# Designs tried in a protein design chat: VHH binders against Type II restriction enzyme BgcI specificity subunit S.BcgI (bcgIB). Part 53

Target 1, 341 residues: Type II restriction enzyme BgcI specificity subunit S.BcgI (bcgIB), of Heyndrickxia coagulans (Weizmannia coagulans) (q07606)
Amino acid sequence: MNNLIKYSTFLISDLFDVVIGKTIDGNKAQRNENGTPYITRKATRNGFEFMIDGEKEKLYSGKLPVITIGNETSKPFVQEFHFFTGTKVNICIPKLDLNRNHLLYITTMIENATKMFSYSYTINSTRLKSLKILLPIKGEEPDWDYMNTYISKILSNMEKNFDVQQNDGVSDLRSLKDLSWSQFKMDEIFSINSGVRLTKADMKPGNIPFIGATDSNNGITEFTSSTNASFDGNVLGVNYNGSVVENFYHPYKAVFSDDVKRLKLKNYPNNKHVLLFMKVVILQQKVKYAYGYKFNATRMKEQIILLPTKADGTPDYEFMEQYMMRMENKVVGRTTEKEAD
Short names: E, the ipSAE of ESMFold2; O, the ipSAE of OpenDDE; V2, 0.75 times the mean of E and O plus 0.25 times the DockQ between their complexes.

## First folded at step 22 (VHH; framework vhh_8dlx_2)

Design u6 (from s1 with T99E; at its last look DockQ between E and O 0.30; V2 from the best seeds 0.00; counts 0 for: unsure alone 63.3 < 65)
Fold by ESMFold2, look of step 22:
Structure u6 (fold): chain B 341 residues (1-341), chain A 122 residues (1-122)
Amino acid sequence: as target 1 above (341 residues)
Amino acid sequence: EVQLVESGGGVVQPGRSLRLSCAASGFTFSDHAMHWVRQAPGKGLEWIGEIWYSGYTFYNPSLKSLVTISRDDSTNTLYLQMNSLRAEDTAIYYCATVEVTFDSGYTSQDSWGKGTLVTVSS
């Protein structure tokens, strides 16, 4: 934080050529698993719908990587392969030779620029071309090496949390239905710490992830140099407003919005797999929290979570760890099965 | 593709009982917590309760004495038993579940049936 990083604003149209993709109507998109990606205004899953066959004249076949942004949905995504587009998808084509990490940094700054408005912000090609984003600089130019290195470090830390390699030593193969389950108050299981309000006026640009109440990008809504008492890592971040009950595991240090609670295990070491088991259990209760037994922020300590138990009635953390390791192995096996089919 | 199909709705007189079913397919039923939700005419959705993998149940406190949820993993079927029905129990009844996708960073997607109408009237 002693190192001074300088920032400046840049106009999207100065950095990118912005064009609208040539539309393939969704009703006429012919699916083909061996075809080409079909990118739409969808705000999730990188804008990807499915693979299609399409007329070559409608293919985006230009410079890669690029950013796609749907009109009105305003979600930017990095595309590394040529693609077809649905209706009203903007393609931001870099004027410089930029890599994936440069564009990932820029997508975050685009989201920041659109989030900072006090009312609903919609985007179209005209607004996108006129949008200003904040980037780190070296001299008067964007510091592309800084952005690349920063994103590489963030992704490396996140990959330590998302282990898809075969886990050795899985020995507990019980099904979830073979276990005893009991209810526990959240306060019995977790140390629950509030995020701390960080206003737009107090938020300065930087390289520290800011965790907001969102359902995407592992909860990261901003990058900042501002810190407060919420600066923490190796926690489960649980939304109680915005995208209610969505939660993400954060092995890396971040700053947390006052709409996100930080949860750590009280009676067991914070173990990635145990916390991810907790994530799954919490998510499976989304319907309850949306339409019934509210996930009340002021009473979160009294909320009930259901967990598997040992014979002595205590939570079976070892099973939770083993189960999630097994599920990760299943992901690897499923990928192998798809390749064979 | 996840499919949930509710059945067993109909017209029933106050004070009577009714049992609803939800047939599930397209996912490993025994690995999912299941929910019942209802929506009275002109009202919002109201969560009734849930049943977990081991058969453990948890109910909306306002409805706890009125309903019983059960599951049969051998037939992939979820049940809602309702007793001492009242006019205010008139609603469309839905079953629901939440799928968590492990290979995309543990994201979630909810799935709902189309509902079955229960009308409590004499």
Scores: ipSAE 0.520, ipTM 0.841, lowest interface PAE 1.6, mean pLDDT 80
Fold by OpenDDE, look of step 22:
Structure u6 (fold): chain B 341 residues (1-341), chain A 122 residues (1-122)
Amino acid sequence: as target 1 above (341 residues)
Amino acid sequence: EVQLVESGGGVVQPGRSLRLSCAASGFTFSDHAMHWVRQAPGKGLEWIGEIWYSGYTFYNPSLKSLVTISRDDSTNTLYLQMNSLRAEDTAIYYCATVEVTFDSGYTSQDSWGKGTLVTVSS
């Protein structure tokens, strides 16, 4: 008997005290890796910007966990640590003793409730308080046990699928400043191939990622069953139209729009870390092409980039790889440390 | 939050020199390339040049002879030296950077200052 879970509507204000975070003056904030999380209106990374030292008076040191919601992004995040806030960040403090899982469930329901509103919908504190969300109920009250179990199951399933990327052995600890850098033309470093035009009319639904000249979702704009000469993988896709200079690494096979160039290394095996390094290098040129220069095929080929070099003047691909591995390890390590705590 | 604050703008006579500054905060300045961009009245944005974290500079060919970009990583400050200013150099000058962050992959965000107005008039 599939016990149909009943849902009811609840006001955010019934469940939470909503307060506006005390804005830290960014100019007074010092970055400190051992500091306190600085949470802003970002729609990503759980609102996290960086770790800072800030004035104790501006620290949210109240009840944990809480939900933070930026006014403009309307993206809810669960915070489990004390934090500083940027401007226009709402803090939802549970009136009840709720755990992380409860709040994660609620964040999902908040997102669902806000999706109904146009991208232009700003959730100020007043609107947030009046926001109605659907929650599962037992009787007339939220079913907290259900929510907890539900989220626990999801997380457990995710953990099983999360291949703990073994800390790839980092042997190179050099900093970017410690390196010799040389100029290279992009066509010296990359084979550059065009995507192929595939119209919506010609595109059949499928499971193959279609890479367009977008700045989000790893460049994926559609999924198709239609393939063409652009079908490629383990490649860096670089936009020369649309979101110019934006680029994404594609470890998987994909079809590429004619607005996207496919870059592969000429003198080194294509791999995730080196191509991601190159991604960053290319992105540094974004400002140049965003407003003044067309990033056309010719200019792309002739674009000069600076790369770490070996003593013989060749690019130090090994360093690039190691560097990116270190970066990834740092990110993963931070995530694991947070989970252990 | 990334903050860029331009300063040094004002009214200058033709033929004079001007040095603009950009104070950067909220990111590791030394690890980022920095750009200068300008917008003249009624015109689009024009890229001036850039300086990499290594100190290497690239310039718009049209402006190369007139501008020098430098940086001081100890003070998180970007500079734009402009020489032999002309009326055509009248514009709002912006400093900008691209920050790359790891969020289930590497993403980029551009940041701009509010700009500083340079008016070249006799």
Scores: ipSAE 0.738, ipTM 0.902, lowest interface PAE 0.6, mean pLDDT 88
ESMFold2 (binder alone), look of step 22: mean pLDDT 78; pTM 0.772

